# Designs tried in a protein design chat: VH-VL binders against Protein AF-9 homolog (yaf9). Part 37

Target 1, 217 residues: Protein AF-9 homolog (yaf9), of Schizosaccharomyces pombe (q10319)
Amino acid sequence: MAPNTRVSKCQISRPILVGNDAKPLTKEEKEKAPTDHTHTWRIFVEGVDGEDISKWVRKVVFKLHDTYNNPTRTIESPPFEVIETGWGEFDIMVRIFFAPEAHEKALTFYHHLKLHPYGPRMEEMKASGGLVESVQYEEIVFNEPFEYTYKLLSQNPIGDGHGLAVESEPDHPFSQQLEQDEADKLDFAIQEVKKTIEMYKQQVQSLQGQKSSTPVE
Key: E = the ipSAE of ESMFold2; O = the ipSAE of OpenDDE; V2 = 0.75 times the mean of E and O plus 0.25 times the DockQ between their complexes.

## First folded at step 13 (VH-VL; framework fv_retifanlimab)

Design n4 (from j6 with heavy chain Y101T; at its last look DockQ between E and O 0.33; V2 from the best seeds 0.00; counts 0 for: pae E 2.3 > 2)
Fold by OpenDDE, look of step 13:
Structure n4 (fold): chain C 217 residues (1-217), chain A 123 residues (1-123), chain B 111 residues (1-111)
Amino acid sequence: as target 1 above (217 residues)
Amino acid sequence: QVQLVQSGAEVKKPGASVKVSCKASGYTFTSYYMNWVRQAPGQGLEWIGVINPSRGSTWLDQKFKDRVTITVDKSTSTAYMELSSLRSEDTAVYYCARGETTITVGSDYFDYWGQGTLVTVSS
Amino acid sequence: EIVLTQSPATLSLSPGERATLSCRASQSVEYNDYSYMNWFQQKPGQPPKLLIHDASNRATGVPSRFSGSGSGTDFTLTISSLEPEDFAVYFCQQYSDWPYTFGGGTKVEIK
């Protein structure tokens, strides 16, 4: 079979997890970390249900915040993850490069690094020093994949038909509801930040106006 | 037919903010990334950032991280780019451009563009 | 960031002539036999129009007189025979690394 033949009118998809976890630095870790760092965090790309994605994923590139030394991190073998310390949340670009045999272009995701808990249990989680997790379920869709890719991905039915459940189950914590909840939380947080920024802008303007009205005696 | 229709020209003073809209039609809005690009008069193109309309996740060029906010309204299939603390050097035509698909491998980049929005920053 | 250098800045030609435009990247934009390079055409008062994607693939509706070639760091856009409507500015763009970047453009003008 010519390695370069596409399977016409076929589509195949594979699920992946893109996400991060984070926890506050211990006293001992803080002594070793850069000044002002407060958390250790991990960004990762994983298969669902323990699938070894290295069969069809060649490497993952993580683009971190520019404040990090060497913000572009290329991971060429599992685990596809980066572990760092930091103090602030930021967006990470995640690009998945597929096996050379697949002859497919890379796919890009964006993940907001979450360091702090949000929601009704926020205070409890903060007090416990608990692990914060932010994970998104993603589907990778190959339209008319090459025969190699089709065969490879068809042989491992792990996740095949395992659509994202509507609701989280004890054995499957990832659900549409969970994703929506996370999206809502993020949106709320963004709105709050915007409000705060606007408030400070107004305060600055007010202060500037007051300075201009003080006659230089 | 895929169309990206942007809001009209804006004239702003230094220090002000501007919000440009980009209404998408003819395709599933949440299935493609949306990019923002600007072009100063007589100059080249400068990429600003990108948003996943489905998730709201963004990535911005470092140059714009402090001043640009990209958002979407899924209900209206509209992307927004807000630029604050405007400067004279921000005078440019701003474009939205459809990016790659959010989940499908092998999609094209920047295949559709809005008509552009001129933002003029003058004292 | 990846810097794209286009040459020449201006190309003066007559209709029917062959145009060759160059774009050089400061680092490779290639992976797995894909070159993450686009070419755009831009006319005055209009947005850029995608001509070539992945270095050598014509976008939908693009005439056959347009062709892209190259790999790694060196790329070329060729117009085999210039038509009157082809006189415009042409930009290369990389999407291999962030931020995405554009070349400075080549103006193809009528001689």
Scores: ipSAE 0.811, ipTM 0.903, lowest interface PAE 0.6, mean pLDDT 89
Fold by ESMFold2, look of step 13:
Structure n4 (fold): chain C 217 residues (1-217), chain A 123 residues (1-123), chain B 111 residues (1-111)
Amino acid sequence: as target 1 above (217 residues)
Amino acid sequence: QVQLVQSGAEVKKPGASVKVSCKASGYTFTSYYMNWVRQAPGQGLEWIGVINPSRGSTWLDQKFKDRVTITVDKSTSTAYMELSSLRSEDTAVYYCARGETTITVGSDYFDYWGQGTLVTVSS
Amino acid sequence: EIVLTQSPATLSLSPGERATLSCRASQSVEYNDYSYMNWFQQKPGQPPKLLIHDASNRATGVPSRFSGSGSGTDFTLTISSLEPEDFAVYFCQQYSDWPYTFGGGTKVEIK
């Protein structure tokens, strides 16, 4: 471990999106997939508003269900994602590793893969091509980061200086609670935008493939 | 100070279900993962799974997935683990344990444990 | 899943002696100078108590006679001079990969 040169009384937050999208396989895709698979899906970690998070994220590891070939997937450059096919929903471990110079432990998220539209919008989504999204907004908090990390994140801010907090106790319960509450509010807005964009992208791809996954009504 | 207080011992018949509670106090419940671990009499420790109390997302050891449900009630700072289709080999002490923080880099792991809940499965 | 092998299974010693406990992981548990390996002490009828986190860091309130070392796959817990309250079972535990796993334990007992 490197010498202790942490920046005292400092907390820096950086936003990310962690989640998945999915859609039913087209007939063309089904012929190339295992017979019992019904959906294609994508698990990912992304920056918000186009941020290239590889400036501070070195790699992301996705642990898939043990039935997948090589279920531990290590992605060392953007896009930090895994694309697969399947039929069932299961839990995916998502672990984010930072640059070695940061001398920080990895941070772990647990994500339940969503393939099937459920609830009141279920039939609408099936009729419109079956796009499903499950995406969470997270604020990653660095408590008293080493100087390397402090300089890197301070020199590459996102938003209007969001994510810098100095002269505060980084582990104070109310500070962390307030940040989590803010992240929860923003998660809804980002999910809606992301759903809209991805829906259009997938519908364009489906039409270009000359296959319809839903009857026209 | 941090405390995890679990529900009392239970005796169940094979095929039944049990739901163990773990009430947290002395810290921000939603800021730390909550883990469940069991220990059969005279045996080692076996990790069952984990939940993010803020999001409700979980990861369960595959050997338990079809039979275990882990949930939280944020308003009471309480985690729950329910094990169904009980078998005699499920007789064990079940522990909750506080894990890593959910979004903060550089924190401790498994630093606080509940007192344990003995679940006995017998005919 | 990562298998943790502890040795010896039993360590019979007297108060004042040095105890050395080993834990070997079936694959590396290290990144960024952190090893995702913890050590716990457990006495009969009690939950495990965290002693060492991330291979070498003493948990809050743990006496300085306890130390952890190692990296990659090979880890050691050392008790420099055994006290009467140190006779217990010690477990290593990894959280590098899922499922998280525990070693089988080393019982430290009075010779």
Scores: ipSAE 0.543, ipTM 0.783, lowest interface PAE 2.3, mean pLDDT 82
ESMFold2 (binder alone), look of step 13: mean pLDDT 92; pTM 0.935

Design n5 (from j6 with heavy chain R55K; at its last look DockQ between E and O 0.29; V2 from the best seeds 0.62)
Fold by OpenDDE, look of step 13:
Structure n5 (fold): chain C 217 residues (1-217), chain A 123 residues (1-123), chain B 111 residues (1-111)
Amino acid sequence: as target 1 above (217 residues)
Amino acid sequence: QVQLVQSGAEVKKPGASVKVSCKASGYTFTSYYMNWVRQAPGQGLEWIGVINPSKGSTWLDQKFKDRVTITVDKSTSTAYMELSSLRSEDTAVYYCARGEYTITVGSDYFDYWGQGTLVTVSS
Amino acid sequence: EIVLTQSPATLSLSPGERATLSCRASQSVEYNDYSYMNWFQQKPGQPPKLLIHDASNRATGVPSRFSGSGSGTDFTLTISSLEPEDFAVYFCQQYSDWPYTFGGGTKVEIK
């Protein structure tokens, strides 16, 4: 079969994890880190259930915040991860490049770097210095893949794309519900930030108005 | 047929905010990224940012990070771009453009565009 | 960011003539034999229309007179025989790196 033949009317999917973990810097780490940095964090792309994705993933490119030196990080071998220190949350672009033999274009994901715990246990988690984790379950779909890709991905049924369970099960924490919950949390946070910004804008305007009304004696 | 229909023209004062909408139809809204691009009069195109409508995840050009918010309403298949602290330099036609598949490899890029929304910032 | 330079800025031609438009990237936009370069056509008062994706693939419904070529940093859009409706502005765009960027455009005008 010609190495460049696509399997017609066939789709194959592979699950992947895109996410980050973060923890507060220790006192010792803080001394070595930039003065404003408060956390160490790791952004990663991993296979599900320990799958070695290096068989079909050539490299992963992480686009970090522009404040970082060399904000574009190219990782060409496992582990596909970047470890950094920082103080703020930001969005990271993650582009997965596939093996040359796959003859497929790169796929892009976006991940919001989470450094702080959110929710009712936020204070408890902060107190424990606990690891914050934010992981997204992603499914990569190859439409009419080349025979090579089809063969490669069909032989290692590791993580048969059990569709993201609608609900999180104890053995499968990743669910559509979890994703939605995270999205909702993000939305809420964004709204709160907007409110805060608006409040400060109003305060500034009020202060400026008061300055203009003070007669220069 | 895939269609992206944007909200009407806006006239704003400096310092104000504007929110432009883009209603998508003819395809699964959550399966494709949505991009925002602007074009100043007589000028080239400038990419603003992108959103995953399914997850709400966004990425913005550094130039716009402090002033732009991109959101979606999945129930109405509508994407939004809000630009705050408007300046005269923000006068442009703003476009939404459908991007690549969110999960499927090998998709086209920027294959469908909204009709554009003129935002004029004047004193 | 990757800067795209288009040349010429203006191209004056007559119907039936061949148009050759160039786009040069400041960095390579190629990986695994894919060139992450698009070409758009834009007419006055209209949004850009995708003509070519991945350097050489015609978008759906695009006439065969349009063709894209090139790799790495140098790309070309060719219109084999200009039709009256082809007089417009043409933009190249890269999506190899963020931010996505556009060229300054080439105006193809009637001589």
Scores: ipSAE 0.714, ipTM 0.858, lowest interface PAE 0.7, mean pLDDT 89
Fold by ESMFold2, look of step 13:
Structure n5 (fold): chain C 217 residues (1-217), chain A 123 residues (1-123), chain B 111 residues (1-111)
Amino acid sequence: as target 1 above (217 residues)
Amino acid sequence: QVQLVQSGAEVKKPGASVKVSCKASGYTFTSYYMNWVRQAPGQGLEWIGVINPSKGSTWLDQKFKDRVTITVDKSTSTAYMELSSLRSEDTAVYYCARGEYTITVGSDYFDYWGQGTLVTVSS
Amino acid sequence: EIVLTQSPATLSLSPGERATLSCRASQSVEYNDYSYMNWFQQKPGQPPKLLIHDASNRATGVPSRFSGSGSGTDFTLTISSLEPEDFAVYFCQQYSDWPYTFGGGTKVEIK
């Protein structure tokens, strides 16, 4: 499966969620946990709106704090998650590996594990019994993918044509647009990508029809 | 062209703190991880940690965890590394270095380094 | 933590000679089709400069006399015919696992 041809001027994006949730241990859970542990937590990589990302993600590696047994956790099938107990907050490395046929390097994210209520929603988290979420929305960008990846992602779109782009930008505009509220960011990103795809469809149609009067924006 | 320009040399006493800056230009600052590396006189290179300039998320080598803070200012495209409770063995040249893409797959890895900042800890 | 062992520590050669530098990792730095191993050149008073990324790919502007090879745990930097400007210290560096680490360096010096 040596790579042959990259699809030129093509940029495809896929949204994912990287994050953790946590809650205090119940009385029964404390009986089974180490005596100094206070919380159960789950670190994960998930698709948005129930997307099965295993079509293009082969495995996810989570590197936990060195105090955990076998701190490098390799998850080779969905759900891409690790469930543990603990007492402290620490940084987790999350590395996403793609199918060998894609011939791409792995992509890395860094996540700070949250166990305790924090931020603007701190009082709401306390009121929920200490249920904590810390989740980041990410737009993974495949820049000029090989044909295998192009076909795979084109045949499995999220929504109506989400994430397919024909022309890459000099910088990465999606990273500049991901500072919105979580809910607003998702809706905004979907709408902007759909607009971008339609623009590139016009460019492709122009090239195929040899039309010079319909430049893309 | 890509350029990383670091702040000037520092002389500090043991127990003090130092904050080194690294101003990036010629590329999209938030698209690449930023790394910090140091080199003691006559010695090899030692990786300190990394930051995602878009999100502010970090990972720090355990040797430095309680003493180092890595931050960014996106509006000025500048990364910072602060090392506290300085000791004489912290005398080194400190480098910033551009790392991998943060969210992009399918690109080659390209590295650029700052010119280095000498931090001297003398009692 | 992955330890990188470079050998020899010092390589004394004349211009025009072939230099062969070795780097051995304490565990594999290879995932899928990629070896997460880079080579850097460093001259006195300068930052390291990238020569080879991902085991075998020359960085932009690096002369073709530099080549990298190897996979898994064993890696080699070769300078086919030394030029006067090639006398420097060379470091290997892995980024497959955290913390990222560097080898101790090989000094290539004029005989």
Scores: ipSAE 0.737, ipTM 0.865, lowest interface PAE 1.1, mean pLDDT 84
ESMFold2 (binder alone), look of step 13: mean pLDDT 90; pTM 0.918

Design n6 (from j6 with light chain Y34W; at its last look DockQ between E and O 0.30; V2 from the best seeds 0.62)
Fold by ESMFold2, look of step 13:
Structure n6 (fold): chain C 217 residues (1-217), chain A 123 residues (1-123), chain B 111 residues (1-111)
Amino acid sequence: as target 1 above (217 residues)
Amino acid sequence: QVQLVQSGAEVKKPGASVKVSCKASGYTFTSYYMNWVRQAPGQGLEWIGVINPSRGSTWLDQKFKDRVTITVDKSTSTAYMELSSLRSEDTAVYYCARGEYTITVGSDYFDYWGQGTLVTVSS
Amino acid sequence: EIVLTQSPATLSLSPGERATLSCRASQSVEYNDWSYMNWFQQKPGQPPKLLIHDASNRATGVPSRFSGSGSGTDFTLTISSLEPEDFAVYFCQQYSDWPYTFGGGTKVEIK
């Protein structure tokens, strides 16, 4: 294929997770945090099924609330995340920058940071000691990518090959297949979120055991 | 053909609210961010905020965030912007404008604007 | 937020002349090889019309006499030979950082 030409009639998608997790600060953490902070939280962009997205993502920029020092956070290597403490929920801008060889503009997501149990799973989050996940499954679509990107993504699919669609119907940039695939991939993303919640539950249980211990004076 | 059709002009008293609609056609409504921009008479353009029509997530300029609400109705492909606690300096033409792709990476991009909705705030 | 300064505020020219409009950003609007800078034309009573996206790419249906150039913080819109329909106000707009902002405009008027 000639350099700097787009591969026509081709769509390749890649699933990612964009979101945050959060938990209340432990007593030890509160002593080291600003006095009014109540939670630690982590905003992130991650691959699915073990994918290392740094092969095609150059960096991720997270723009936090302007009350944070240096609110524009640029993360140039995995893990693409920001860990902070705070007390309030706010909107975070998440911008994903691709490898320069892809010759593509950045892609932007807006995420509302969640610290407190919410939504249909509120009772599960309360039961886990206030562990909160707010994670969206997104299918990034590379529509008629340049040859570099086509080769990179075609030769290195994620584990079971989800999201690799090298040919598509020519009449629409967002094929009906991709819209259907987004709905179906919710089950996959839900399993990943449940795994993360279980890891946090184990961490909370360990810390609660430490709190219940009789102090030795 | 891509088209954004906004609701008609409105006259409001200070302290009232206004809700402007923007009906999209000719493209997949959820594939592009929808932006709101205003222009006071004889003045420049001011960005208000943005919504992801698929997710409902928004970002609002700090100047407006306590007074503006941006929503969508996916079933009618219509975006809405409501501005509350109106003041005389809110007199402007309000535009919806199609923005960036929400999930697609590529070069196919065409900006389209609604015809504008004049909101006049007078005592 | 990123301030866009357009100059001149008014450009008085005759049909057939070349118009050169400047837009300077208070910080770089460039990432990778892309400049997140657009140019719009606006005539009285009309919404803005996209002319140039991403510094140098003409939008669909825009005549070839319109061209954009520049990178980083300095951008230029050029109209190689003014036609009667080109007398309007021109705005630059950045979408590199939030909030998105517009320049104050350059009015191109008939001399």
Scores: ipSAE 0.738, ipTM 0.866, lowest interface PAE 1.2, mean pLDDT 84
Fold by OpenDDE, look of step 13:
Structure n6 (fold): chain C 217 residues (1-217), chain A 123 residues (1-123), chain B 111 residues (1-111)
Amino acid sequence: as target 1 above (217 residues)
Amino acid sequence: QVQLVQSGAEVKKPGASVKVSCKASGYTFTSYYMNWVRQAPGQGLEWIGVINPSRGSTWLDQKFKDRVTITVDKSTSTAYMELSSLRSEDTAVYYCARGEYTITVGSDYFDYWGQGTLVTVSS
Amino acid sequence: EIVLTQSPATLSLSPGERATLSCRASQSVEYNDWSYMNWFQQKPGQPPKLLIHDASNRATGVPSRFSGSGSGTDFTLTISSLEPEDFAVYFCQQYSDWPYTFGGGTKVEIK
C-alpha cells in the first residue's frame, strides 16, 4: 500500500481527553515545594476508556507558564502528563504530535489549569481538601487520512462513533452534561471576576474623587 | 463567503482600556480558533493570543497576559480583545485572524483576516 | 521565541523580473516533514493576505507565480515574474512554537 495514498471522501475520528487534576499540598509536601506553592497538579493527555494512544501519538508538548523552569515540556512516551506544584491557575498550550508514519500535522489544544473548585459545592470541596478535576473530551478528526492512519485508527474503534455521550455513566463519566456543567462553572467564575473588577473600579473612582476634593492647603 | 468585520478605530488615553470586536460570518464560528495580531505603524506583526470559541479557552503571549483578555460571544459569532492599561507603544492596528480547526487535523492558519482596528494611545 | 529574519529588507525590481525573498528562523520549524512556515502579502492599509502555508503550499486563489520552498530554518518565497500588483510587503510567519512570530518583512518596490 502506497504510504502516501489518502482515503478519499473518508473521515475518521478518535476521542481524547485533555485535562488536569489538582490537590492541595500536604504539610510535608509544602516543606519541599517552593514557598508560595499551594497545590500539586497534573496536566495530561489520555485516551478514552484506557486506550493506548501511543500507537498514533508520538509526543505531546505542554507549554506551561513562563515562571516555571523549562516551561516547554515534551513528553515522548506514556503517560503523556506533566506533574508540577504551583499556586495559580494559568492557561496551558497542548500540542499533540502524531506518529511519523501518519504524516499528519500537529493538533493544538488549550487548557485552563484548574486548581480550585468552583460552583455551589466549592466550600465543601475546599473543606475536604479534595481532588479538583478539569477534563475536556475532544474529538480528533482526520479528513481523508492516509491509508496507514485510517487502518491504524479503525482497528480499535472506541465508542459508537457518535461522539460524547449525552449523560454520564458510572463507567463513562465524560458526557455532554459534564461539559455543560464545566462551562457553567467557568461562566460563573467569569461573572464573579467581572463583579470584582467592577467593585475595584468603583473604589478607585471613589478614592480619586476624594483626592480631588481635598483642598490644597 | 468568510468575513471578519472588526469594530472602528479607537482613540484612548494612557491607562485606559480598549475593547475591539471581530464579527465572524460565512463559517461555523465555533469550529475555528480565533487569533489576535497587532501591527504598530510601520512595524511588523506581533501575535497576541488565541481563543477557542467553542470552549472559551485562551492562550496569550506572555507579554500580554496581564493586560489582555480575549473573549467570545457565540450567539453573535463575535470575538473580543480587551487591552487594559494602555500605553503609547500599544498604538497599532489590531487584527483578528481565523486560525486552525479546533478539532480537525491539517487545517490552514491565518487564512482570513479582519480589516483591522486602529487603536491610538495618546495623552 | 523563534526569531525570523527576512532578507533583504527592501527589494527594488521591475515588472516582469523574478523576486526571491529569504526567511531564516533561529531554530528549526520542521516536524514530521511538515514545515510550520507561512508567507503573507500585505499592501498599504490592508490586512496581511495568506500566500503560502506549510512552506510550499499556495493558498486558495494565489497565482502560480508565487511559490514557497525551504525546510528546517531556511525558507524562500519566489515570485517568478512580478506583476504591478505584487509590489507590497511580504512577511514570513512560524507556528511551530509559541509564541507565533513574524519576520520583519521584505518590501518589494518598483525600481
Scores: ipSAE 0.710, ipTM 0.856, lowest interface PAE 0.8, mean pLDDT 89
ESMFold2 (binder alone), look of step 13: mean pLDDT 90; pTM 0.924

